# VHH binders against Programmed cell death protein 10 homolog (ccm-3), part 5

Target 1, 215 residues: Programmed cell death protein 10 homolog (ccm-3), of Caenorhabditis elegans (q17958)
Amino acid sequence: MNEEGGYLGAMTYQCLYSPVMEKIKQQHRDDPRASLALNKLHTALTTCEQASPSFLYDFTKVLLDDSELSVNLQESYLRMHDTSPTNDLIVSGYEQNADYKELTKRAIELRRVLSRVPEEMSDRHAFLETIKLIASSIKKLLEAINAVYRIVPLTAQPAVEKRKREFVHYSKRFSNTLKTYFKDQNANQVSVSANQLVFQTTMIVRTINEKLRRG

## First folded at step 6 (VHH)

Design s60 (from b5 with A97K E101Q; framework vhh_vobarilizumab_d1)
Fold by ESMFold2-Fast, scan of step 6:
Structure s60 (fold): chain B 215 residues (1-215), chain A 125 residues (1-125)
Amino acid sequence: as target 1 above (215 residues)
Amino acid sequence: EVQLVESGGGLVQPGGSLRLSCAASGFTFDSYAMAWYRQAPGKGRELVAGISSGGDTSYADSVKGRFTISRDNAKNTLYLQMNSLRPEDTAVYYCAKYGSQIDLYFSYMTGPDYWGQGTLVTVSS
């Protein structure tokens, strides 16, 4: 499968493996050996994500296929964004800055409304209302990105502008996928495109955090 | 402050032509999709034609082939060329700005964020 935007491994890690590791770590927090082993596993999974971005996705897909379970991973990833932690959307060290706080708020809102897509698609009226909310959320996030662009250091502005262009590109792709869906009723492409858009919100905030870190 | 000022409306005979203009100010005109809407007596506002920041156009079936939407980014002006006018084209025509840089489909779904005051077009003998 094509991994445009690099989302497959990242989504599998964030939606499946990271929450599971956190729960197990909490169950064994009083055992230093278990905590150390879990931290090593977490580091290994993060390294695998970086070295082979599709590894965790491919591994999970093979497990599901071999078990003969019928699971749509694209839809599952979208649904999980309704309840997933949003710490990846926080601009570290700037949580009280109005513009960075607004960026985080709008990114979370877009992630949440996109999570509704699989459930709403079967009802045309509900889906059209959800699409209006998605379009409104995209607009508000784009405005927040523009505000952040004006306040980041000049050295960071080219990177923010590049991420804004990528976000706009994937927003337009999502729109075109919706147009196709209303003609052919193929739901899977909508879920794929929505996950790509979710990943772009992560990339925007990640890039800002990288540029604001002092090393 | 965003302002949209329409002009060019008036009385015209069936089969005639009119060109509507919308002078835009207070925003980066070339970055946003624009549209013409109309409202006939006793009816709601309906989308007539839309144009994206990149120049892609869309038309209502009732006007396709007769009306042409265009924009002049250097002059911050939106146009609607109306040919072969019919009595059913009688309406107040509104210039509208969409709030998103996303394509026309998303813009259409969210609706406009700013409207002009409207210009009356009457098609009558």
Scores: ipSAE 0.017, ipTM 0.365, lowest interface PAE 5.5, mean pLDDT 82

Design s61 (from b5 with A33Y; framework vhh_vobarilizumab_d1)
Fold by ESMFold2-Fast, scan of step 6:
Parts: C-alpha cells; structure tokens; sequence
Structure s61 (fold): chain B 215 residues (1-215), chain A 125 residues (1-125)
C-alpha cells in the first residue's frame, strides 16, 4: 500500500529491486540476449511503477505471501539501507562541490544509522545511544541542507525549502513515534517512521538534481 | 505553577570548584529528565549534562571527567558539581526539564518543557 509520499514503492525499488537487477546483469554480462531481456524487464517494471504507484511493493508482497515466508517488509527495507547503493544521494555533476558532497555524506550517514534501529531496539541502553546518534545525524543533515539552500539557484530555493520543511516534519514524527514506542512497544511503527525519514532524504536530493537539471 | 530556581553561581579562579543547585516545584520532578545548559557571552545555549529519572547520566565532551550531574528526588533538587574549572566554562547556567529523554536528544527541534532563570558562573583570576 501507498503511504505518505509513496515511500513503499521507492523503498522496494532501492532496497530490493535495483540491487538484484544489477547483480543479475553482472552475472549475465557476456550474454547479449540475457542483457537485452534484463534491460526490457527493468524498463517494464519502472514503467509499471510510474503508471501504478505501489506496483513493485504489491508485487513483492504477493511473492512473499505465496512463498509462505513470514517477513516484516518495513524492518527488512530499513536493514537493507546499511548496504544498499547510495548513488541516489549523489548530486549529479556536482560530486566535487563541497556543499553538495557534504549533503550526500550526511544523507548516507542518516540512512545507515537508521538501518541499525531494528537490531538495536531489543536493548534499551543500546537503542537510546542509537537514537542519540540519529538525532545528531538529523541535525547535521539539516545544517547541510541549509548550506545547499544558500548556493542553489534562486529558482530552486522554494523547492529546497519545501523539502526541508517536510524533512523536519518527518523528523518530529519519528521523535514522537519513539516516545510512543517506549510506552506501547509498537516496533513496526518505528520502522515505518524511520523508512519515511529515509525517503525524505531521497526526495531532498532528487529535488535538487531535478532543479539543477532544469536550466 | 512550575518553577526551576538555580543557585550556587559565582566568581571562581581557574582550577576551582563550584556546585550548582536547581530547586524544582510544581511538577512530578522524579519522572522528568533533567538537564543543565549553559550560555557563554555572545554564544547560543548548549547542553552540558543530562540525567534520567533512573539516574543515567550524559555529558558534553568538553566537561566529561570534570562535571558531575546528580539529583535528589526526595528534595526535588538537581545538582551540577563543577571541578577543575576553566575560563571557557564562564557562562550563565540554566536548569531545564524534559518529559522524555527522547525530547532531550531532539532538543534542537523541541526544546525543554521548562527552563530556570539561570545562574552566572565566572571563571577568572
């Protein structure tokens, strides 16, 4: 199902589909027929996701249900951010610009510390240390966003400011979800909120890339 | 009415010691996360030390090993023992109360529920 900002489809693509497709392409790189078929499959799936938001998520959920495997998809996606590719957090054409490079660095750091949440939740003291690191990482990313706001073209500034406000909103939601967790022990809502926060970091960089491309 | 009243500030020489107290009233002190902040002249407020309702403590790197935060739930009082004071410790020290340790970690966005009026500490010869 679609959630706020459509993050389920994006998470399914980034954490599961994109890495698997890349590995299969590498395994069959010497087979032109297989390479062509894989490129067609990739195009078809991305087209389906654009036409029907949540297609990849729904497809994955049905596959898991049919396999009779008990999998917490929110928790699994969050864990995958520890090792998933981070090329979606790079500002294309500006990889050596100090402010854009800092933005990428801080976004990757937040993604990785959030990925540790499911593992750390069972130990109160370890989890509180992880939460402290998450809060610090969010603060550093906000500082990086503010620095980027000052250097982007004036035409891009309103979009960056909107994404910053959304990121702040989801950061506050994450904080509130943590407070609720220590009362209610609902671990799944923490994973949901963490994934929504990860998605907001992706949206910030995506928006910047779109605005810098639109001359 | 909620009140946080700091005391114990003053002028001390470098290397000296000072103990700050914060008397709390009007809320369930023993269930709150308590913290000390400081604000140096011309600077923003920074977190110095925190203590949970259960007694777990945290410290800023600049004060670790020199400052000790403690609480007396029977007296509704928070303390900060300051040893080996340095000129850079000169600041107004504020007592702060949080309903949750989580709010402390996200304090740059949420802020404390309650603030004291502050007490001045000057470290100079």
Amino acid sequence: as target 1 above (215 residues)
Amino acid sequence: EVQLVESGGGLVQPGGSLRLSCAASGFTFDSYYMAWYRQAPGKGRELVAGISSGGDTSYADSVKGRFTISRDNAKNTLYLQMNSLRPEDTAVYYCAAYGSEIDLYFSYMTGPDYWGQGTLVTVSS
Scores: ipSAE 0.525, ipTM 0.693, lowest interface PAE 1.1, mean pLDDT 85

Design s62 (from b5 with S31Y A33G; framework vhh_vobarilizumab_d1)
Fold by ESMFold2-Fast, scan of step 6:
Structure s62 (fold): chain B 215 residues (1-215), chain A 125 residues (1-125)
Amino acid sequence: as target 1 above (215 residues)
Amino acid sequence: EVQLVESGGGLVQPGGSLRLSCAASGFTFDYYGMAWYRQAPGKGRELVAGISSGGDTSYADSVKGRFTISRDNAKNTLYLQMNSLRPEDTAVYYCAAYGSEIDLYFSYMTGPDYWGQGTLVTVSS
């Protein structure tokens, strides 16, 4: 219900836990007991996150603090979007449909350009060029969302329109955070708003997959 | 076919005023954000003023308090009221449209989707 808490958990899962769990599961793929235990762990963590939004993020933060590692999680998650798996942006069963394929492509492009933000922020002129690329990527993704709206079932259109409005809202929020950054140099808020925008790309595709699900 | 046609440019003395108009056709005007750009001889185009589809306005620091951007959705027309004109305001003024629902700042970063042909404003004695 708490989308702000949910995005922190989603980012922690996608960037850290999912790749690690996949690797461990692969190492133990011929051990049914280990596979069952890993599935139970995943279910327990998911249940905790649903009961307490941001649980995975808070858990990870405590682990890093206890290990004495100096890590900015917001910046780290943002950087990880350059190389993290993008399977959550695929419209299942429609991988060859031109409009859904374009949606996936534009969502991946936005995640990757946003991942450049932490590196580029130290150079004002380089950062301004990165912002232009982000703006262009947002526009292209919005165009892809509009195209998808026209081809989804009529029963799905209200949900897609709602996610489009939320995406626009978070794009405006990100824009305002950038304006504030050039005045107060608060880099962490830029990373936070960028990750919120990344989460919106996930929510758009997730909503489409839910509406197109065949049971 | 999209068309943006500017009018109202001319010669005016320093301290004078001028009102530019931009007649739009071929698109749903009230859905689009609109802007005025200008280009002085030998310089690049610069954003002067913008107005969103919802009526929110923004201005370049050099024109704040002197210029007013407005729109009439019923007439599909964009306006720029220019007061207290200075010689440095001399430029070709361009009407521009951006069809994105994104923030005005981001729309400026991507650039306009459509441009008018421009109208010359000369401020001299």
Scores: ipSAE 0.112, ipTM 0.495, lowest interface PAE 3.4, mean pLDDT 83

